# VH-VL binders against q8ixk2r445to577: the designs that were tried, part 11

Target 1, 133 residues: q8ixk2r445to577
Amino acid sequence: FFGMLQNKGLTDYCFDYNPPDENQIVGHQVILYLCHGMGQNQFFEYTSQKEIRYNTHQPEGCIAVEAGMDTLIMHLCEETAPENQKFILQEDGSLFHEQSKKCVQAARKESSDSFVPLLRDCTNSDHQKWFFK
Below, E stands for the ipSAE of ESMFold2; O stands for the ipSAE of OpenDDE; V2 stands for 0.75 times the mean of E and O plus 0.25 times the DockQ between their complexes.

## First folded at step 23 (VH-VL; framework fv_axatilimab)

Design a24 (at its last look DockQ between E and O 0.83; V2 from the best seeds 0.00; counts 0 for: pae O 5.2 > 2)
Fold by OpenDDE, look of step 23:
Structure a24 (fold): chain C 133 residues (1-133), chain A 122 residues (1-122), chain B 107 residues (1-107)
Amino acid sequence: as target 1 above (133 residues)
Amino acid sequence: EVTLKESGPALVKPTQTLTLTCTFSGFSLSTYGVGVGWIRQPPGKALEWLALIYWDDDKRYNPSLKNRLTISKDTSKNQVVLTMTNMDPVDTATYYCARIYRYDDSGYFDYWGQGTMVTVSS
Amino acid sequence: DIQMTQSPSSLSASVGDRVTITCLASQDIYSYLAWYQQKPGKAPKLLIYAASTLQSGVPSRFSGSGSGTDYTLTISSLQPEDFATYYCQQYDRYPLTFGGGTKVEIK
């Protein structure tokens, strides 16, 4: 699966990544932004290694969850996907992070009109359901 | 190499207007996402953000000082100018300009000038 | 405004010590946090951004962690050049705000 990773509950919002340097793409958070399909900031790939890759330039970036955090951070992809980069996109649309045993949820930032994907306890909320478009 | 340098008067009288100029190199303020901000630090005290300006001329101000601050840029000269009106001795501080990247709504400062000390005194 | 409460305000440590500095935000800042090091008479230097990402050129003994409102800067083994004042800064929203600073002094 590849393309824009869109949230079901938060309509018209997609995974978005905008690194400050296209040649140094790691270390920043994945956010949610209106789906626009322009550029490469919203192009992601779900791989057979259960990675969510940001596939724009080499080296490729893979979404990871760092220890003790609930945000999605871009790391470099590895030949063998590390545990903190493994996600299961389930049939019902839920995006499950294997290591944390939590689901990715579209969440509103406090006192802001911005949104971010966050790890939360898995529920049946549409805000935890995602699909590629 | 990214560099920034502050310039302006070292001494300002109360009620006068302070004008500081940040001259930078190693990057362009026409680059998407790039901005330049001003931060000050009174002697022995913490840092305080003042204002910033982005490549698209988006300007942000510290609301506590907004009415006194004006920030502008000259991209062709690689300069950012900050004016602060009605200066008071309490505004005595080292003033820094620094580069910022707008990742989301705001950002952090990855390169700083050396700072310029401004003393407000009669 | 988001208040950043930094603790402790100062600490004494020896070379080789593990040092921990805490920054508490008044609201969730979603890991939009940076750490700076400042030595006397010098400008702040960026150490960490996005709460845990080490700036290029910064020694690996520095690390950042945390989420929500609670964040920590750790120096695993303090070196002589690490004696300085450290600041956290949130960039989740405007106005950008800094912590009060933590001065790391030699014991």
Scores: ipSAE 0.018, ipTM 0.711, lowest interface PAE 5.2, mean pLDDT 92
Fold by ESMFold2, look of step 23:
Structure a24 (fold): chain C 133 residues (1-133), chain A 122 residues (1-122), chain B 107 residues (1-107)
Amino acid sequence: as target 1 above (133 residues)
Amino acid sequence: EVTLKESGPALVKPTQTLTLTCTFSGFSLSTYGVGVGWIRQPPGKALEWLALIYWDDDKRYNPSLKNRLTISKDTSKNQVVLTMTNMDPVDTATYYCARIYRYDDSGYFDYWGQGTMVTVSS
Amino acid sequence: DIQMTQSPSSLSASVGDRVTITCLASQDIYSYLAWYQQKPGKAPKLLIYAASTLQSGVPSRFSGSGSGTDYTLTISSLQPEDFATYYCQQYDRYPLTFGGGTKVEIK
């Protein structure tokens, strides 16, 4: 799949990535932002290797979660996808991170009206359901 | 090469207004997401954030220093100016300017000036 | 305001030691955490951002980890140039706040 990766429960919010420095295109958190489709910040590809690729430039970025962390960080893609970069987009829309055995959830930040994609214990919540649009 | 340099007085009397200028090169405040902030460090103590200004003129101030701080920029001169009113001996510190990128709502300081020591004394 | 508490405030170590410094936030900061190194008389130098991402040019013996409120900076094999004071800084929300610092001294 290819497009904007949208949350079912948090309507009109998409994965977004906008690194601050043209020479530091990886290493920051993936965020949630209102879907707009402008530029290349919200376009991702789900590959046969179960990667979520940031597909605007070479070298391509792949979403990862470091061991012991719960935030989604942009890494460089590799020829063979490392385990921390593998996500299963299941038929019910859940986005399962194989290494951690957790699901990606659109979570409200503590004491805030803003949202962030985080790994959480898998549930049937619509906030853990994702689709490409 | 990104550089920043602070300039201003080394000695200020109590109640006076401190004006510090950050002159930088190797980047522009016209670049999306870029900002310059001010941080101070009293001798032997921790760092304290003071203020910052972004490319779009969004300004943020440490609320503990209410109404004492004013930050401004001149993008064409690659300068950011901090003004701090009613100086007191507790404000004696090294003052740094540093580059910040906004990622999401805020950011971290990736390049720092050498700092300038400001002593507040009669 | 998010308060950042660093531990320990100081430690003594030998070259080659593994050093671990912790930073505790008063609320979740979602990996919006930076680490700085400061040597006496010098400006701070950025080491790590996004809790775990090394700044360009920073040696791989430095690493960062953590989630939620608990974050750690590790130096896997301390080198002579690593004796310094280390600061964490959260950038999840304003005001931007720093930890109190951890001084790493020569034993």
Scores: ipSAE 0.545, ipTM 0.883, lowest interface PAE 2.3, mean pLDDT 90
ESMFold2 (binder alone), look of step 23: mean pLDDT 93; pTM 0.956

## First folded at step 24 (VH-VL; framework fv_axatilimab)

Design a25 (at its last look DockQ between E and O 0.06; V2 from the best seeds 0.00; counts 0 for: pae E 11.4 > 2, placed apart)
Fold by OpenDDE, look of step 24:
Structure a25 (fold): chain C 133 residues (1-133), chain A 122 residues (1-122), chain B 107 residues (1-107)
Amino acid sequence: as target 1 above (133 residues)
Amino acid sequence: EVTLKESGPALVKPTQTLTLTCTFSGFSLSTYGVGVGWIRQPPGKALEWLALIYWDDDKRYNPSLKNRLTISKDTSKNQVVLTMTNMDPVDTATYYCARIYRYDDSGYFDYWGQGTMVTVSS
Amino acid sequence: DIQMTQSPSSLSASVGDRVTITCLASQDIYDYLAWYQQKPGKAPKLLIYAASTLQSGVPSRFSGSGSGTDYTLTISSLQPEDFATYYCQQYDRYPLTFGGGTKVEIK
């Protein structure tokens, strides 16, 4: 699967990554932004290694969740996907992080109109449902 | 190499207006995502964000000082100017300019000038 | 505004010690947190951004962790050049706000 990774519940919002330095693409949070399909900052790939790759640049980036955190951070992809980079995109659209045993949810920031993808306990909420478009 | 340098008066009288200029090199304020901000630090005290300006002329101010602050840029000269009106001795501090990258709504400061000490005294 | 409560205000440590500095945000800042090091008479230096990402050139003995409102800067083994004041800064939303600082002094 590849393309824009769009949230079902939060209509018209997609995974978005736009590092300030194209030659150093890792280390920042993946955000949610209106799906626009322009450029490549919203292009992701779900691989057979259960990675969500940001492969617009070399070396390729892979979304990771660091221990104790609930945000998605871009790391470098590795030959063998590390445990913190493994996700399961379920048939029902839920995006499950194996290591934390939590699901990726489109969440509203506190006291804000902005949104962010966060790890949360898995529910049947459409805000935890994702699909490639 | 990225560098920033603050310039302006070292001494300002109360009620006068402070004008500081940040001259930078190694990057352009025409680059998408790039901004320059000002941060001050009273002697022995913590850092306080004042204002910033981005490549697209988007300006942000500390609300506590907004009515006193004006920030502008001259991209061709690689300069950012901060003006602060009605200076008071409490505004005595080292003033820094620093580069910022906008990520989502805001960012962090990865390169700083050496700072310029501004004393407000009669 | 988001208040950043940094603790402790100061600490004394020896070379080789493990040092931990904490920043507490008044609300969730979603890992939009940076850490700076400042030595006397010098400008702050960026150490960490996005709560846990080391800035290029920063020694690996520095690490950042946390989530939500609670964040920590750790120096695994304090070196002589690490005696300084450290600041956290949130950039989740405006206005940008800094912690009160933590002075790491030699014991």
Scores: ipSAE 0.680, ipTM 0.924, lowest interface PAE 0.8, mean pLDDT 95
Fold by ESMFold2, look of step 24:
Structure a25 (fold): chain C 133 residues (1-133), chain A 122 residues (1-122), chain B 107 residues (1-107)
Amino acid sequence: as target 1 above (133 residues)
Amino acid sequence: EVTLKESGPALVKPTQTLTLTCTFSGFSLSTYGVGVGWIRQPPGKALEWLALIYWDDDKRYNPSLKNRLTISKDTSKNQVVLTMTNMDPVDTATYYCARIYRYDDSGYFDYWGQGTMVTVSS
Amino acid sequence: DIQMTQSPSSLSASVGDRVTITCLASQDIYDYLAWYQQKPGKAPKLLIYAASTLQSGVPSRFSGSGSGTDYTLTISSLQPEDFATYYCQQYDRYPLTFGGGTKVEIK
């Protein structure tokens, strides 16, 4: 699937990737921003390898979670998806990270009006439900 | 089998410092995501979270008691230590240590020690 | 801080009754809610986490439900060993906070 990855509970917020250096897309955090579909920052592909790819930019990025972290960080895609880059988009809309056994949740950054996707214990909260628009 | 056990003085005088030790087995604080916390319960009252420490030495304190609490660990001894300064009779309670897993920002306590009663009196 | 308001504070019930107790969070806690059972003189025992997930070894007559700020523990058919005090605890954010408890007594 390809498009904007939208949160059900945090209405009108989408995955967004806006690296400060367009030539170095690795190592920056994925955020949530109001869905707008402009400038390619919000277009992701969910692949048969269970990757979430940022492939409207070259080189292609894949969302990963580094060991011990709960934040979603951009890595380079690999020919065979490593385990930390595998997410299962389940029928109920939950986005499950296989390696950590946690789900992606829309979360407010501490003391701000900003939002980010984070790994949390899997629940049935609508803030853990995602769909492509 | 996971077990935790609290030890320390049963009686403390007002203004003294309380030091409690949690000794555990069946898990290690070197394991990713593992932590140990302290919870107290005054006689006939509800539970109150005090502090916790994670495998990576991340420490969290109840802000209402932060200036009185210090938590530390000794991974080689399978121990976590809580120190609470300036004890008062209102601090009379059963003190529990319990295991927490941080697969998220925080967590729940899946195994508890039996608790140790601490009485603060003149 | 997230305040957890638990109700009722106590109730009386007979063996075989369906019992429900509720826990109200002052803010959305996104199902990061645990339930504990505590018998007199004993430590709390985890029953449910993630609002509805039963801990291993807990009888199926216990269930959890709810979302947002409103959560419920249900015992479908009360047994003699279920007379205890029950606590909810949110773990969405620090400080970790508990409800005031619900004592379930024999009628």
Scores: ipSAE 0.000, ipTM 0.602, lowest interface PAE 11.4, mean pLDDT 87
ESMFold2 (binder alone), look of step 24: mean pLDDT 93; pTM 0.956

Design a26 (at its last look DockQ between E and O 0.89; V2 from the best seeds 0.00; counts 0 for: pae E 8.2 > 2)
Fold by ESMFold2, look of step 24:
Structure a26 (fold): chain C 133 residues (1-133), chain A 122 residues (1-122), chain B 107 residues (1-107)
Amino acid sequence: as target 1 above (133 residues)
Amino acid sequence: EVTLKESGPALVKPTQTLTLTCTFSGFSLSTSGVGVGWIRQPPGKALEWLALIYWDDDKRYNPSLKNRLTISKDTSKNQVVLTMTNMDPVDTATYYCARIYRYDDSGYFDYWGQGTMVTVSS
Amino acid sequence: DIQMTQSPSSLSASVGDRVTITCLASQDIYSYLAWYQQKPGKAPKLLIYYASTLQSGVPSRFSGSGSGTDYTLTISSLQPEDFATYYCQQYDRYPLTFGGGTKVEIK
């Protein structure tokens, strides 16, 4: 799959990546932003290696979660996907992170109108359901 | 190469107004998302954020000091100016300017000036 | 305001030791946390941003971890140049706030 990765429960919000330095795509957090499809910030590829790639530019980025963390951070893609970069997009729309055994959930930051994808215990919540547009 | 340098008086009297200038090179305040902030550190104590200004003239102040601080920029001169009114001996500190990028609503400081020591004494 | 509680306030360690410094935020800061190193008479230097991402040019013996309110800076094998004071800073929301600092001294 290739396109905008949209949340079912948080209507019209998509994965978004907008690093502050055009020459450094590694190490910043993936956020959720209103889906707009412009500027290539919201286009991701789900690969046969179970990666979520930000590949509209070189070098390609792959979404990862570091051990002991719950935030989605951009890493460089590797020839063989590391375990912390493997996500399973299941038939029910849940996005399962293999290494942590948790699901990606749309979450509102406390005391803020900002939204981010976070790892949480898997539930049936529509905030844990994702699809490509 | 990104550099920042603070300039201003080393000594001020209580009640006077402090004016500090940050002069920088290697980046521009015309660049979207870029800002410059001010942080101070009393001798032997922790860092305290004071104020910052972004490329689009968005300004943020530490609320504990808001009525004493004014920040402005001159993009053509690569300068940011901080004024702080009604100085008191407790304001004695090293004052730093530093570059910030706004990723979401705020950010972290990736390049710092060397700092300038300001002593407030009668 | 987000209060950052940093511990310990100081520690003594030997070259080669594993050193751990913690910061506790008074509320969830969603990994919007930076770590700085400061040597006497010098400006702070950025080590880590987004809780775990090393700034360019920072040695790999430095690492950051944590989520929610609990964050940790680790130096896996302390070197002579690592004796300094370390500060955390949250940037999830204004006002930007720093921890009280941790002074790492030679034992």
Scores: ipSAE 0.020, ipTM 0.714, lowest interface PAE 8.2, mean pLDDT 89
Fold by OpenDDE, look of step 24:
Structure a26 (fold): chain C 133 residues (1-133), chain A 122 residues (1-122), chain B 107 residues (1-107)
Amino acid sequence: as target 1 above (133 residues)
Amino acid sequence: EVTLKESGPALVKPTQTLTLTCTFSGFSLSTSGVGVGWIRQPPGKALEWLALIYWDDDKRYNPSLKNRLTISKDTSKNQVVLTMTNMDPVDTATYYCARIYRYDDSGYFDYWGQGTMVTVSS
Amino acid sequence: DIQMTQSPSSLSASVGDRVTITCLASQDIYSYLAWYQQKPGKAPKLLIYYASTLQSGVPSRFSGSGSGTDYTLTISSLQPEDFATYYCQQYDRYPLTFGGGTKVEIK
């Protein structure tokens, strides 16, 4: 699967990544932004290694969640995907992080017009459902 | 190499206006996402954010000091200027300028000047 | 405004010790959190951003973690050059705010 990773509950919002330096693409948070399909900031790939790759730059980035954190951070992809970079995109649309055993939820930041994907306990909420478009 | 350097008076009298200039190199304030901010630190005290300006002339101020602060940039000179009116001895501090990248709405400071000590005294 | 509370305000440790510094935000800052190191007479140096990303050139003995309102900076094995004051800073929203600092002193 590849393309824009769009949230079902938070209509018209997609995974978005825009590092300040194109030559240093890792270390920043993945956010949610209006799906625009322009540029490369919203192009992701779900691989057979259960990675969510950001393939627009070399070296390739892979979304990771560090232990004890609930935000998605871009790391470098590894030859063998580390445990903190493994996700399961379920048939029901839920995006499950294997290591934390939590689901990625589209969340609105308090007192802000910004949105961010956060790890939360898995529910049947449409805000935890995602699809590639 | 990214560098920033603060310049201005080391001594200011109460009620006078402080003008500080940040001269930087190794980056441009015409680059999208780039900004420069000011942070101060009274002797032996914590850091306090004052203001920042981005490449697109977006300016942000600490609300507690907003009525006293003005920030501006000269992109061609690689300079950012901060003015602070009605200085008081409580404003005695080391003043730093630092580079910031706007990611989403704000950011962190990855490069700092060495700081300039400003003493407010009669 | 978001208040950042660091604890402890100071601590004494020995070389080789594991050191943990906590930063508590008055509201959720969604890991928009940076850590700085400051030595006497010097400007702050960026160590970590987005709560856990290590700035280039920073030794791997430094690490950061946390979520919501609670964040920690950890030095796995304290080195002589690590005695300094450390500050957290949130950049989730304006105004940008710093913690009160934690001075790491030699025991």
Scores: ipSAE 0.867, ipTM 0.954, lowest interface PAE 0.6, mean pLDDT 96
ESMFold2 (binder alone), look of step 24: mean pLDDT 94; pTM 0.957

## First folded at step 25 (VH-VL; framework fv_axatilimab)

Design a27 (at its last look DockQ between E and O 0.83; V2 from the best seeds 0.00; counts 0 for: pae E 5.1 > 2)
Fold by OpenDDE, look of step 25:
Structure a27 (fold): chain C 133 residues (1-133), chain A 122 residues (1-122), chain B 107 residues (1-107)
Amino acid sequence: as target 1 above (133 residues)
Amino acid sequence: EVTLKESGPALVKPTQTLTLTCTFSGFSLSTSGVGVGWIRQPPGKALEWLALIYWNDDKRYNPSLKNRLTISKDTSKNQVVLTMTNMDPVDTATYYCARIYRYDDSGYFDYWGQGTMVTVSS
Amino acid sequence: DIQMTQSPSSLSASVGDRVTITCLASQDIYSYLAWYQQKPGKAPKLLIYAASTLQSGVPSRFSGSGSGTDYTLTISSLQPEDFATYYCQQYNRYPLTFGGGTKVEIK
């Protein structure tokens, strides 16, 4: 699966990553933004290694969750996907993080008009449902 | 089991201050994401949110009533107190306290007290 | 403030009927919506949160849908115990606001 990773509940919002330096893409948080399909900031790939890969830039980035955190951060992809980079995109649309055993949820930042994907306890909420478009 | 119960006077005179106490059990207001709020309902009318307080002492008020409302908590006693000044007959309502689960910036009320009727009259 | 316009204000239905209640927000609330059921003399009871997530213990005949500004509570087959007043509530922004309510009465 590849393309825009769009949320069901937070209608018309997609995974978005805009690194400050195109040649150094790691270390920043993945956010949610209106799906626009322009550029390469909203193009992701779900791989057979259960990675969510940001492969429009070199070197390629993979979404990871750092220890004790609930945010999605871009790391470098590795030949063998580390445990903190493994996600299961289930048939019901839920995006499950294997290591934390939590689900990725579209969430609003406090006192902000911005949205981000965060790890939360798994529910049947559409805010935790995702699909590639 | 989560329970909440409101206590306070059933009758208040105009211009007086209403003090309501919410005593709860089955959860702690020290738990991250948890809060307690107050909602009122005049007879035969809709619900109106008044105020809430979170585990971290973050307080939120209905701006239409903010200058009249004060909310506080005693975590050790599992109590939340609401004061409302300058009461008027229009403030006659059933007052509910309820647990709020914070869902991002705000939340919804998953458990409610039975409510206490407050009548403002001379 | 975000105004929640609920419709209809009241409706009459029979047991077994499909019932639909609508809540319209004055602006996009991004599915931060809850539904409550209230019976006479009782406190409201949470039915649905996050627009479509069924609260634990709530019968599956209740469902919520919608996005943006338009949301719907549906009772697929009305039961005797479902005659009550229903309220929507947005929690996208403060102040928290409720709809005007919908009274579901027996026909």
Scores: ipSAE 0.470, ipTM 0.869, lowest interface PAE 1.1, mean pLDDT 95
Fold by ESMFold2, look of step 25:
Structure a27 (fold): chain C 133 residues (1-133), chain A 122 residues (1-122), chain B 107 residues (1-107)
Amino acid sequence: as target 1 above (133 residues)
Amino acid sequence: EVTLKESGPALVKPTQTLTLTCTFSGFSLSTSGVGVGWIRQPPGKALEWLALIYWNDDKRYNPSLKNRLTISKDTSKNQVVLTMTNMDPVDTATYYCARIYRYDDSGYFDYWGQGTMVTVSS
Amino acid sequence: DIQMTQSPSSLSASVGDRVTITCLASQDIYSYLAWYQQKPGKAPKLLIYAASTLQSGVPSRFSGSGSGTDYTLTISSLQPEDFATYYCQQYNRYPLTFGGGTKVEIK
């Protein structure tokens, strides 16, 4: 699956990755931003290895969550997907992180008007429902 | 089993300060993400949020009433206290306390007390 | 502040009818919306949170839908015990605000 990964509850918001330096794509947080499709910051691929890949640069970035953390950050993709980079996009639209047993939820960044994807206990909330466009 | 119960005077005079206590059981304000809020409902009218306090002592007030409201908690006694100064007959309402479940930086009320009617008579 | 407008203010329906209640927000609330049921003389009871997520123990005939500024509570087959006033509440931003309520009378 390839395209903009959009949230159902946050109307018109998509996964977005905008590292401060185009040559340093590792280690920064994935955010949610108004879907626009004009640049390549919002184009992701869901692979058969259950990765969410950021395919606008080489080497490719893969979304990961470090142990004990709830934020989605960019790592380098590997030939065999590490456990912390595996997500299941389920039939109901939920995005399940296998290692943590938690779901990706659209959340307001604390004390701001910005939004980010975070791991939370799985619910049936529209804020935990995602789809590619 | 989560329960909340409001206590306080049923009748206050204009200009007096109202003090309401919410006593709860089945949860603790030491639990992350949990809080207690106060909501009122004038007879035959809609609900109005007043204030809330979270487990980490984060407090929020309805800005239309902010100068009149103070909220505090005693985690050891499972109590939350609301004070409202300068009462007026328009403040006559049923006052509820309710558990707020934090959803991001705000939330919704999943368990409510039975309410206590407060009449402000001139 | 986000204003919540409910419609209709009241309605009458028969047992078994499909009933819809709407709630309009003055700005996008991103599905940070709850629905409550209040029976006469009783406290409100949470039915739905996050616009569409059914609270535990709530009958499946209740459902929520909508996005952006427009939200709907549906009762698929009205029962005698559903006679009540229904309120929406946004929690996108403080202050937390409620709709004016919709009174459902069983005809």
Scores: ipSAE 0.166, ipTM 0.764, lowest interface PAE 5.1, mean pLDDT 90
ESMFold2 (binder alone), look of step 25: mean pLDDT 94; pTM 0.956

